# Ledger of designs, part 3: VH-VL binders against Pseudouridylate synthase PUS7L (pus7l)

Target 1, 228 residues: Pseudouridylate synthase PUS7L (pus7l), of Danio rerio (Zebrafish) (Brachydanio rerio) (q1l8i0r370to597)
Amino acid sequence: GFVNYYGPQRFGSGSCVQADQVGLALLKENMEASVKLFFTPEDDDDLQNKAKRHFLHTGNAKESLVLMPAYKARERLMLRALHRYGSGQEGCTRGWLSLPHSMRVFYLHSYCSRVWNQAAKYRLQKLGFKPVQGDLVWAEPVKGLKDATEELSAPQIHVVTSDEEKNEVFSLDQVILPMPGNSVKYPENLLGQWYQDRLAQDGLESCRFRVTPLKLNVPGCYRPLLAK

## First folded at step 2 (VH-VL)

Design e4 (framework fv_emicizumab_arm2)
Fold by ESMFold2-Fast, scan of step 2:
Structure e4 (fold): chain C 228 residues (1-228), chain A 120 residues (1-120), chain B 107 residues (1-107)
Amino acid sequence: as target 1 above (228 residues)
Amino acid sequence: QVQLVESGGGLVQPGGSLRLSCAASGFTFSSYEIQWVRQAPGKGLEWVSSISSSGSTIYYRREVKGRFTISRDNSKNTLYLQMNSLRAEDTAVYYCARTPWGYDYSFDYWGQGTLVTVSS
Amino acid sequence: DIQMTQSPSSLSASVGDRVTITCKASQDISNYLAWYQQKPGQAPELLIYDASNLETGVPDRFSGSRYGTDFTLTISSLQPEDIATYYCQQYDNLPLTFGGGTKVEIK
């Protein structure tokens, strides 16, 4: 099978080339940095990219708004807020709040997905192509207790034990890796340590995975290591 | 073994066109993002263009945008670079290089390069 | 664009010497930096990725480190086969950019 990588988060989709860095800035609640990164131009010399460059060079939201094409509604909403409220933390926060919720979530997801892609590479390079102790897999639900709730308070994920590794109970296609967030469990092996170190490198060692000014929460999720 | 083999380079006059090919073998070509990187004689490395594994996401350096077109044929394990309106400053050895394990990583394998000379 | 300033442009050292090459990014690129070795007439070869991870098959005398936006490639004991030009490359953002290269020669 193929590794279940997320598509390019760092390079963007042709309209935002710094999506993961925007997400990182948002996680740090640095609204000014996030907005500057939001306006990172692509290699195109069209009007939208000229408008973005003008904003980055001058800080003049009004002049940049005049240059911004009408079809770039999100960029225009941000510039309007910056013109009205200034380009400081408050204006940048209001700019983000003027954008659709899904777009704000996209940038956070872009950062977390980048970390997931790096985790997948690390997992395979350092721990090999078989499940090892400490890996995460989906847990099976417990059944069959008479006069009890069918849906028990059972774990949703299971940590591979040394005995299960020895006896080859699981296959690699059952291994799941966490996308960073405030409601996920990390592997109990070298990969878990790697996640901690990786997030610390970006200054997120104490991150709550919430962006309170924007009313955003990042619970995290699990994604299978391999896809088919 | 993993191999990337470039071809199609040669001498061309300013304003001319060339099509470069990069033939891949020894790995699942359709699973990897591939890059074009060039190096002018006696100078350093310069990124030219990238293409995603499916071919749907493409990027160019500013100086070649609109003149160069990157493409791939996953059924033939081949990468292409169509170069139009060539200039003397495009003279370089052109390498194709593989991005391993997704988009966030370095180039783990390079071809041997093909020389493009733009001169009158 | 992210500018990668590499130093020195060239150096000469003796076999067995400790060699250090530095690369400075114009902005924060996290660990998204690779080091390549290019021998005369050959294609570049990957030595180090993610700032400090040694590529498979590369001798352990090569190592990479990061401090902020400053990156260092170290050859702990220079060998004759290490005569080459070395390049750093950032892959945090487009366009992908390389340092100017450092030519390593044996004196």
Scores: ipSAE 0.000, ipTM 0.405, lowest interface PAE 18.2, mean pLDDT 85

Design e5 (framework fv_emicizumab_arm2)
Fold by ESMFold2-Fast, scan of step 2:
Structure e5 (fold): chain C 228 residues (1-228), chain A 120 residues (1-120), chain B 107 residues (1-107)
Amino acid sequence: as target 1 above (228 residues)
Amino acid sequence: QVQLVESGGGLVQPGGSLRLSCAASGFTFSDYAIQWVRQAPGKGLEWVSSISGSGDSTYYADEVKGRFTISRDNSKNTLYLQMNSLRAEDTAVYYCAKEGLWFSDYFDYWGQGTLVTVSS
Amino acid sequence: DIQMTQSPSSLSASVGDRVTITCKASQSISSYLAWYQQKPGQAPELLIYDASSLESGVPDRFSGSRYGTDFTLTISSLQPEDIATYYCQQYDSYPLTFGGGTKVEIK
């Protein structure tokens, strides 16, 4: 198999801003920074990019809205909110809330999937092509639970033990890596430390992966390291 | 294993047209931006054009805007560069290059190149 | 457009020498810079990305560093197979731009 990388999020121009930078700003609840990153122009002189540059240079949402083409609905929704509520934290929050839920989630996912791709590369380069102690795999299915019926159970993750590594119980195809979030377990080896260090580099060492002003929760998920 | 193979180069007269192709294998083609980079004989590298994985976004160097068109057929794992109104200064080896990992516009794999000569 | 000024244009060194090549960006590009090696008659190959990250399979005698808008490629102990032209490339902003290249020859 091949490494199961998340596909590229739309690449940027101007300042080489990626959707992941918008997501990072959202995780930090810096709504003003996220909106400025959202309006990063493409490499083109058309009206939509002229409108984006006008907004970034002047901060004038009304004038930028006049320049923005009608078919750029999400950009226009953002600019209308900024014009009505101001270009500060509250106006930017209302701008995001005027966009579809899927759009807001897209930017958060863009950041988290970029971290996942980097984690996959680190895992292979530093820990090699076999399962090692501390790696995560899916636990065996459990049937006939005996507890009282209530809520959803947590995903069942198994941490590879030193004995299992020595006896070659698992294959690399079974190894899963977490996409960052508040409801995932990180590997109990060098890769787990790498996640902590990587998130700390972006100022997320204490991040709860919740964007409270937007009422968004980022639980995270697990993705197999290798595609078949 | 990742492979990129260019074809379609040749000798053309000034004002003529050529279409270059780049056949890709060994990776999920639609997930990566692919780029054309050229190199005139004895000169340095010059970026020409880029296309996103979906094909929805294209970018061009100022020197080729309006004359060159980049496109891709994801069902055939093939990238194209349609070159019109060719000039002597377009003479170069044209490389197909794959976007790096992590959504970055560095080039982790290159084709062998195809030579385009524009001369009378 | 971001201009990448690469120096020197050429150099000649002995096997085992420490070689440094410099690339200066006309504006901030953070660490969005790659280094390529091109041997005669061949396509370029990636050596370093993100200014200092060594590409898999590249010998560890190659290293990259950043100081502001100044970027350096270092070959700690030049080998005969390192005879090539080296290019830097910024990928902070479109248009993507390359340095002019540094031709490395062995005495």
Scores: ipSAE 0.000, ipTM 0.418, lowest interface PAE 17.7, mean pLDDT 85

Design e6 (framework fv_emicizumab_arm2)
Fold by ESMFold2-Fast, scan of step 2:
Formats: C-alpha cells, sequence, structure tokens
Structure e6 (fold): chain C 228 residues (1-228), chain A 119 residues (1-119), chain B 107 residues (1-107)
C-alpha cells in the first residue's frame, strides 16, 4: 500500500488554493478573514479573477459584483450579501449562509484533511513503518455494544498496547489516524502530542470544532493510514 | 517515499531549445500541482511556471511567457518544461517542486538540473 | 507583482545566538508566506508555511511570525547545521515571488 493522502480541494475542475485557510478562519469564527481568503485569485486575467482582485484591493462588493461573471453563482451570492449587509462580521456570516451547506463543509474539511495529511507524514517519519504502542486501530466487534456505540458520536477504536507491539499483532495497514474534530480520540504516543501541538500552532487549542453562526458541527472521523 | 528527479539539462546555444523532465514517485501525481523554479548561479530563487494536477491550468512568469511550455503526462508520472528561444539569462539550475496540499508553497523539491545557455 | 524585500542579505552569528531574518511584502498577502532553507549544493526545503506553521520534521528552534506586511523567521539558538541561505515566498497571487535570500554563516 501507499499513504492514503487527501487530494487537492476542488469544486468542478477548479482548485480552491486557499481552501484550508478559509476553513481555519471559519473554525476561529473570523468571518471577515474567511471571506477575504474565499476571494483568493488564481493567475489569470479572466473576469472572475479580475473581480476577485478588485474586491481584495478595494473592498467594494458592488463594483466587484458588476465584474463577476454571471456563471460564478457562489461568488456572486457572497458579494450580494456583502453589498447588502456590509463587509463586516454580519455581512460575511450572511454571505456564508447564502451558500450551499456543502460548500461550507468543504472548507472545514479542507483544513481538517490538511492536518490529517501532515499527521500521516509525521507518523511515518517519527514512528516508522510498523504499528507502535499508542496507535489507533478499529476495535473487534463485540456483542451487546451495538446499541451503545450507535448512540455514541465517536466510533469504537482500540489503542495498541506495548504487548501487542512486541508480539506484532497488527500490521501498518490496520492503523487509522483521526481527522481533527470534537468527537475523535487521538493516538496515545508522539503523534497524539503532535496533533495537540499542531492545532495549538493555529490557535485551535480550545477549539470546540463547532461553527455556531453557520450551524456547522465538525465531529471528525478516522481514515486508514495506508490505501490498498 | 516522495521523490522528484529532474533531467534534460545541458549546454545550448542562444536561440536554441531544450526540454526538461521531472519524474515523480511516492505520491498520487495527478492530485498535485507541480512548479518549475529556477536559480541562476550565485543568485536567488525565481518562479518560472506552474501546472494544475489535471494539466488543464498553466501559469507562467512574464520573462518566459510565449517561450516556455509546461505540460504533464499523468500516465507516466512525468512533468515537462519545453524551453524555446533560449537566452543567456535563462542559465540556471531548474527545480521541479510539488505543491503542498493546494496552497502554492512547495513541500518537496527535486535535486535540480543545470541549463547553460552560451555561445 | 508583489515584491518581497528580504533583509539582511547576509549575516554572521555564533552557535547559540538568536538569529532574525525579515521579509516585507509590497502589499497585503495575509499570511500566505513560506520560508525555505537551502544548504550549499542542495535543493531548498520547506521550513514554515502560512507565516507561522512549522513543517513536520523541522526543529522547534525555527519559528515564524507576521505583523501586517512584515514577516520574521527566527532561529532561537543557531546550530552549525543551520548554515544556509533562507528565502521567503509569497503565495497570495501569481506571479509567485521570492525574497532575495539571507545567507547565514557562523563566525
Amino acid sequence: as target 1 above (228 residues)
Amino acid sequence: QVQLVESGGGLVQPGGSLRLSCAASGFTFSDYAIQWVRQAPGKGLEWVSSISGSGDSTYYADEVKGRFTISRDNSKNTLYLQMNSLRAEDTAVYYCAKDYLGSWEFDYWGQGTLVTVSS
Amino acid sequence: DIQMTQSPSSLSASVGDRVTITCKASQSISSYLAWYQQKPGQAPELLIYDASSLESGVPDRFSGSRYGTDFTLTISSLQPEDIATYYCQQYDSYPLTFGGGTKVEIK
């Protein structure tokens, strides 16, 4: 197998270059910063990128909306909200709420998947290519726990013990890594400490992974370290 | 592990052409934008060109626009830079560099290949 | 185009010294700035992205900060292996632009 990295964030054939930073700003509930990042242009002199540059340079949503192509519906919705409600926190929040729910989730996922990719790289560089104590794997099915686990927000996982590491009970393809969220458990080794430090580095040490103004919850999930 | 290996550099006459290749391994090639960055002897880094993972979007520095063409073959995990109408000021080590998660900063670089343009 | 003015162009310091390198953008780039380390005869390596985020595997003595359009790379305690040229790069917009580089040498 090979490392199960998340790929670049895309809507249609376009890539959202700053999508992870938009997601970070949303997790911090900094709606103004998130909207500025949303309008990050690509190197092109087409109308959409000219409109984005105009907005970033002037802050004038009305003029930028006039420049924005009709087919860029999401960008136009954001600019309409900014023109109507102002470019402050309220207007930016209303802008996000005017967009499809899936687009708001996309930006949050972009940040969390970037952290996951960095975690996978760190895990292999620091802890090597064998399961070690503290790694996470899926727990064995147990009769009588199905109803309890169905009510839990976190999936059932097992933490690799020192005895299991010595006896080589697991293989690397069984190791799973958490995508950050409010309902995941982190590894009980150097990788778990790395997650804590990585989130603190971005100012998320007390983050609840819940963006209340946008009605978004980020529970997190687990993803296998290696793909087939 | 991630590896980028440039090749195709060498000595060419002014006005000549050269094609550089960058062979990639250890990651899903079609998922990442790749860039060409050059460095003239004893000078700093200069961005040359970028290509999206699909190959559909390309970008060029003004100094090379119309003369250089970036392309990729995702079936062969290989990036190319076709350089035409070469000038003395194109003399540099050319690096290919992998985009880091779509953010235009570069997490992995090749070792570079030297292009010398002289008469 | 966004100009990145990097200073100083070179510096000499002793092992254990605190080293500061600065980079100034000609216009707002938010935090879309990376720092690279290039050792003699080698390819550049990513140290810091998003102005202050430390790349995995990079020693904790390296840190980055932002104040408006001013960016700083700090090495809290210089080590012999840190002899290199350091470059900032903005990725706010195309064309992507690098600072002129700062050559760090040990006295």
Scores: ipSAE 0.000, ipTM 0.398, lowest interface PAE 18.3, mean pLDDT 84

Design e7 (framework fv_emicizumab_arm2)
Fold by ESMFold2-Fast, scan of step 2:
Structure e7 (fold): chain C 228 residues (1-228), chain A 123 residues (1-123), chain B 107 residues (1-107)
Amino acid sequence: as target 1 above (228 residues)
Amino acid sequence: QVQLVESGGGLVQPGGSLRLSCAASGFTFSDYAIQWVRQAPGKGLEWVSSISGSGDSTYYADEVKGRFTISRDNSKNTLYLQMNSLRAEDTAVYYCAKGTYDFYSGYEYMDVWGQGTLVTVSS
Amino acid sequence: DIQMTQSPSSLSASVGDRVTITCKASQSISSYLAWYQQKPGQAPELLIYDASSLESGVPDRFSGSRYGTDFTLTISSLQPEDIATYYCQQYDSYPLTFGGGTKVEIK
């Protein structure tokens, strides 16, 4: 199969050109930076981009709201909150809370899925097209009914061992990569080190993957490296 | 209307096994984390286990780690708790309870609870 | 683990009385605390979330407040139907933990 990349719509589709950077700012709980990134204009002179530029240049949420097209509901919700509560940290927090939950999650997912795409590229470039020691795979299903009725000890994630690599027990389509979060296991090889370094580059080496002011938890998840 | 209905409880000997089910209706099951919470006779509430909407993340209380397994079948709108190596202290009413957020928001407060199913572990 | 210490364990009050139940977290949980009401023989029901937000359908005589790691549930005018055990629960981090419960009875 082919690499199971997240599509470009995760990284600044037509409504937000800096979605992954918004997510990063949210993970760092920098609400003011996240709102400024949320209003990043495209290189167009249409009404929505004029409104976004007006907000970034003046900080005047009320005037920017007047300019913002009616169909830009999320941008208008944010501007209304900023007008009511101010454009500081507290007002920006209230702005995010005025948006639907799925929209807040979208920005966090945009960051995490970008990191996943980069991890997939790194994995193939540095560790090749075969499973290697330290890779993650789903744990083998319980052998039979007896195992299911006895005390369960098998983990859901299995780390490929040196013997399993040498004996070619797994195929590349069984390899899974984590999306960053507070409840995922990272690979025990160069890719795991890459995740640590990549998150550290963004200032997330001590990140709890929880955005406390917005009541958002980012546990992470696993995604197969290859699509069928 | 949002509803959770537990089943599968009963009397079992120490060391035995039971599988509890929780049937969900009235909401998009795969969008919400669900919890198992138990209550021993005359005692307080004790959290047992949680599972994310997708099923990718699971959490367990220390008292049940290695013995209990939480799982879900989103195609059937059903949550499960496989309980192995049961002990007398596992005797309780087991509730399933709906979290308030989808997979990424984590496991929050519990806004909808089932009626509970009684598990009695006794010789 | 975050320990939730709930007090009192039980109380008796008259109809119309103001009732106060407290819950203390062993560490900061911000406002990630819920209150539940459990009537005898019934499943728990959510009363309050985010320390002070009243769940839809819950009478306005119930209120919650926070001061640091100290949380309070108040029933401003106790009614006969409020006979129940009340539990606090933190959802800041795993494992999720409940207070020991407060049994409220009418005199």
Scores: ipSAE 0.000, ipTM 0.429, lowest interface PAE 13.2, mean pLDDT 85

Design e8 (framework fv_emicizumab_arm2)
Fold by ESMFold2-Fast, scan of step 2:
Structure e8 (fold): chain C 228 residues (1-228), chain A 119 residues (1-119), chain B 107 residues (1-107)
Amino acid sequence: as target 1 above (228 residues)
Amino acid sequence: QVQLVESGGGLVQPGGSLRLSCAASGFTFSDYAIQWVRQAPGKGLEWVSSISGSGDSTYYADEVKGRFTISRDNSKNTLYLQMNSLRAEDTAVYYCAKVSYEYGAFDIWGQGTLVTVSS
Amino acid sequence: DIQMTQSPSSLSASVGDRVTITCKASQSISSYLAWYQQKPGQAPELLIYDASSLESGVPDRFSGSRYGTDFTLTISSLQPEDIATYYCQQYDSYPLTFGGGTKVEIK
């Protein structure tokens, strides 16, 4: 099959410009940078983009709120908080807290899914089109033992061994890649090292994948490399 | 552990100037908005001014706008209120108060510093 | 500006009494309201935030509630150490505004 890429990130009825960069700023707990990125305008001169440019140019949340269309609810909630508490760290944090929880998670997911897409490209480019030692697959529950089978209901992660690679035990469509987080296992091969290097490139080498001011936790997850 | 300490209050004549300071300790100063709140003798609390953690945004009560300037030096963990053209009605105890980013309320207050404007 | 009307201005009650103080906002402030306690000669201290959330370390006899633009602070069983002036404060919009205060005294 084909690579199971995450598509362009959307929330509600529109696309989010710089959503992955907003997520990165949030992971770094740089609330001021995250809000500036949140107000990144599209290359258009309509009222919403004029309001965003006005805010980025002047820092005046009150004036920008007046310009912002009534139906841009997320942007208006953020501007109201910035007007109320200022555009520094605390006001930006309060702004994020005024938005729905799912929207805050969306921006974190946008960053992590971008890293996943890059990992998938790297995996195929460097390790080829077959499972190799160190790859991750879903573990098979033990068969023939009723008590063990009944108790093991959640899928477990298995690391492909050199013997399993030689004997071609797995197919590429069984390979899963982690989306970065604090509760995932990385592959035990060149791809795992790539993840560490990629996160370090963004300043996340010591990141705990928690956004403490927003009380958000990013556990990560696993996604199959290939779609059927 | 977390503490705010105001200083700089005193007696000043109408039309005079005074600068208040608020020294912060026990928290990352630049992460929090901080407020000046005043209380005239025997009266209630009145918000005066607010400054964001970075210092990029400031707000003022109408009664002090154009006369008072709030500022901060994050390298020294210190907040300032420059008070110019003082009037008798500015006589009050001035408190600095930290805003909690988990909620917008003032979770930590200083002990206050008394400003008396009299002729 | 958002006006915060607090009532009563003062009250006297006996130890063990249930005490209620009310605060009305002139317009919607959602739940962006705090209650502070100020004992004579001391700085104010936070009791309740977001209209109904109890600050850490505050006795559970204190509670807050909201109905529209009407807010209530309740002390379920008044204690001698509760002698103080209580203030509500909205943090929905600038300028930030306080209620006029309620002085609580014991009979």
Scores: ipSAE 0.000, ipTM 0.424, lowest interface PAE 17.4, mean pLDDT 85

Design eB (framework fv_emicizumab_arm2)
Fold by ESMFold2-Fast, scan of step 2:
Structure eB (fold): chain C 228 residues (1-228), chain A 122 residues (1-122), chain B 107 residues (1-107)
Amino acid sequence: as target 1 above (228 residues)
Amino acid sequence: QVQLVESGGGLVQPGGSLRLSCAASGFTFSDYAIQWVRQAPGKGLEWVSSISGSGDSTYYADEVKGRFTISRDNSKNTLYLQMNSLRAEDTAVYYCAKDSYYESSGYAFDIWGQGTLVTVSS
Amino acid sequence: DIQMTQSPSSLSASVGDRVTITCKASQSISSYLAWYQQKPGQAPELLIYDASSLESGVPDRFSGSRYGTDFTLTISSLQPEDIATYYCQQYDSYPLTFGGGTKVEIK
């Protein structure tokens, strides 16, 4: 199979400039930085990018709102909040709260999925194309369990043992990698150390994966390394 | 003129169901989150449920979670509250209220309906 | 949940008096607080939003202030039409919560 990378189409309509950096700023609870990154212009010289440049250059949300096209509803919501409450931490927080919940989650997911894509690349380059000790796989139901009246539990994870590696119990298509969050287990091998180092590079070594001002929790999830 | 009008209240037996409606006029309905707030006779205000302008996000008070469902039909400018498994403690005047800021996360409520009385008794 | 403690529960004052009502949040809500007025038999009406911003059409004798988690609604000169129950409400986070209300009556 091929690597199961997160693609741009899974993040909504088109590409957002600096979406992963917006998510990082939100995880750090730096609302001012997140809003400046939200208004990062493209190299295009259309009205929306002129409005974004005007805001970044002047800090004048009212003037930037006049320039912003009517169909850019999210950008206009943010600018209205900034005009009303200022461009400080409080105004930027209110700006985010004025946006749909799905948009706030999108930026957090953009950061976490980028880390996942880098983890997948690292896993294959450094640990090769076979399951190794410390890899994560989905746990199977215990053999011999006879009570079928109970609802099946949510999938649980299992850490590959040295014996399981030697006996080739699992295949690479069963290996799952965590998207960073506060409710995931990391691999017990070089990849797990890589996640720690990667998050530390972004200043997230003590991150709780919770954006308190926005009441957003980031539990994380698991995704298969390979697609069929 | 911006207006909200509730309807659908009445007398219902414990364990019964009732559906409330809130008809909106004078503003772009799909741009605004709308709330349900209730008030038991002689008591204070209690928030019940919220729905975003798009309908994508809904929130519920713990007392009604699993029993009440908030929804909206933006083509008809109408908000609904489906109330199931009603209890005596649900007896109240139910108000719908509009957020003052569009697509907000429950900002101040600038427009309120007149309320509709729901009585749950045997 | 954020608890909103409102005091007093009731008060009686004379026309022309300065009236103050307080509301305390159990945790920080920044300035995400509104004040509503409810006259007998009527729906509530918004008076103040963002702790201190006067809603359009509301008389300027009403004002709001914030000090930390303490919020105050002031009526500088009470009028007969101000007989009502007043409620504070936080909108910092879900679940949204109201204060218990303050009933204002004239002596």
Scores: ipSAE 0.000, ipTM 0.414, lowest interface PAE 17.0, mean pLDDT 85

Design p0 (framework fv_prolgolimab)
Fold by ESMFold2-Fast, scan of step 2:
Order: C-alpha cells, then sequence, then structure tokens
Structure p0 (fold): chain C 228 residues (1-228), chain A 120 residues (1-120), chain B 106 residues (1-106)
C-alpha cells in the first residue's frame, strides 16, 4: 500500500514547515523564538504580512496590532497579549496561554508529525518492504476484561525477533512507528538509531517532551507505517 | 447578563484554612481567564492569583505563594481559592474577576466581594 | 516590583475636567486599564487598553498613555463620579495596581 504520511496542517500559518519550527521552539521552551516564528510572513504585501513584518522589525506589538486585519483573530489575540505583557519570555508564555489549548497542541503535533514522516521514509528506503528484526508491532489482544482492568495498560508493543523475521510471521502493514514523545518505545534496529540522531540534530537529545511553562505533556503515540 | 457570585468568607484564626468560591453565569466560563484580587478595608487593590481558561497555568502573588491554591471546574462554572496557613495580613475583601476572552490582562467584571477576617 | 504612583486625591468643580495621573517608568510601552470604585462596591472597569471604553461608560471618560505617565480624563464632572480610581498594568507575570486616587466633586 501507501505510506501513512501526516498531511499538511490546516492552521499552519502558510506551511507545515513553519508550524514544525514553532513546535520545535516550544519543545525547547524558547517562547520568544516560538512567537517570532508564529509571525513569520509570507512573500505577500497584504496588510497581515505588513503587520507581521512590522512586529518582527520593531518589536512593537501595539503598532502591529493596529495594522493587523480584523479577520486575523488569532494573530490579533497574540499581539494584544504581547502588548499587555511585553514580548519577552514571560510575555510570550502569556501570549500562548491566551490562545486555545488546541492551537498550542497543534504546533507540537506539527513538529512530531514531521519527524514521523521522515522516519517512515527512512524505514522504507533503508530497511526495505518487509518486517525486519527490531520493528514494532501491536501485541495480540489480551483475553478477559481487556483494557477495562487495572492490570491492563495501553496496547502492548511487541518487538519483531530474528526468528519471526525468518519465518515471515508478520506483514509490513502490521509495522507501527512511534511519534516522538516521553512515553514511546523506539524500534530496536537502524530506525531506532535514526530517531536518536534526528532528535539530536534538532537539539532534543535530552528533551523530556514536556513544555513546562505551558503545562503541556507530549507522551507520543504509534501510527501504522502503511495506510492500506 | 454576566454575573459572578461569591461565597465562603468568614472569621478564621491564624494558621487556619478557608475556601472561597466564585460561581459564574451569563457567559462561556471555559473561555475566560479568572482572577482573585483582594483589598484590605480602606486600602488599595492587590492582585492575588490568576488561572487560565483550561487550568494549565496558575499564577500567584509572592505574598501568597505556597499557601493559596487557585482552581476551577469548568463543568460547574465555578472558580475556587483554597487559602491555607492564613495570617493576620490576609484579612481583606476578596474579589473574583473575569478577564477578556483569551487576553489575560484586565478585569471587565467583578464579583460582589467576600470578607475574610483573620484574627488572633 | 514597580510601583504605579497616583496622587492621593484630586478635586474638581462640577462640570469641569478632572485629570488623574498614573506614573511609572516606561508605562507608555504597556497597556493601562482604569477602574472606578465607590464605597462598599466592587470596582468597575471604565477604560481599558489605554483609551478604549467598555459599553455603558460615558464618552466624557477618556484615557491616554505615553512616556512615563498615563492619564484618566473625566470631562464635565458629575457628583456621581466621586469615587476611588485605580490604574493597572501587567508586569511580567503579575498584575500591578496603582496606589489609588480619591476624586472629590465640589
Amino acid sequence: as target 1 above (228 residues)
Amino acid sequence: QVQLVQSGGGLVQPGGSLRLSCAASGFTFSSYWMYWVRQVPGKGLEWVSAINSDSSSTYYADSVKGRFAISRVNAKNTMYLQMNSLRAEDTAVYYCARDWEYSGSYFDYWGQGTLVTVSS
Amino acid sequence: QPVLTQPLSVSVALGQTARITCGGNNIGSKSVHWYQQKPGQAPVLVIYDDSDRPSGIPERFSGSNSGNTATLTISRAQAGDEADYYCQVWDSSTAVFGTGTKLTVL
């Protein structure tokens, strides 16, 4: 089938790459950088982009708010908060807290989804089109009360063994890949090493996947490699 | 019409505890930052605490940190202030107040106030 | 913590203009809000974001904020304007109120 890629995000401020950068800045708890990235203008000369450029050039939230169109409610809310609290680290934190929880989570998810998409591409290009030792799959469902009991936790992960690879026990559509977070297991093969290297490249090698100033936790999750 | 109705004040001895409540009506409570502001009788206004729309962030004045805890239950349209280890200087009228949606910077509606008296 | 300095009292004759100041270092770079409080009552917002009026507040209330001084202006003063007035800003994570000004209408 086809790779189960995360698509472009609806609220991405013009692109998925910009949303990724906002999310990365949030994971690093650099609130000032995250807000500057939030106001990254497009190559358009309309009022919203003039307002964004004015803010980035001057740091003056009040003047930028005057320029910002009424229909850009999210941008106006952020600028209003920055005018009231200042555009430093604490003011930017207050700015994010003034926006709905779903918008804050969106930017974190945008970063983690981009890493997942790159992991899926690496997995197919380097480890091929069949399950290999070290891949992750869902364990068989437990009998009895299932997920209702305290004895049961989240769905169990099984690591593909060398014998299971040789005997072709699993198919590629059963392989799952983790989105980065603080509560996921990484594959026990070259892909697991790739995740470590990829996160280190972005300065996240010691990241706890919590945004403490925003009281947000990023546990991670698993997503099937193939959609079909 | 927007209303904030307070309860839970009273006389308490030093070292005691008290819980204030603020019941909101006439607006979408879950969309607003909420605040506690106090006023010693005959004196000025002093900010005490703040809580954002989804309870993910709380803030406290230095004078009450570690002793007071702000909380809210959006399903009940109610905000609380749990006051522990009370001191004579905590004697004041306590107001709950609403901020403008998503801004967190000024108090557009206030409750009627609740007197808290901490005596020896 | 910075202090917002207000005069203790201001007197104005009926029908004349009262001006209440709020002093703070670089206060013109912050949003200033103003509250009116009558004896035994909760405060009422009269000006927000330096110069905007909430619905129901008369046009004779106006505000300005530049440099180191914000000003609440009450034109055509009425007896019902007698009250304490407080300015307010945010400083980082804390709300800071002014020292308060008692307005007397003669």
Scores: ipSAE 0.000, ipTM 0.433, lowest interface PAE 15.9, mean pLDDT 85

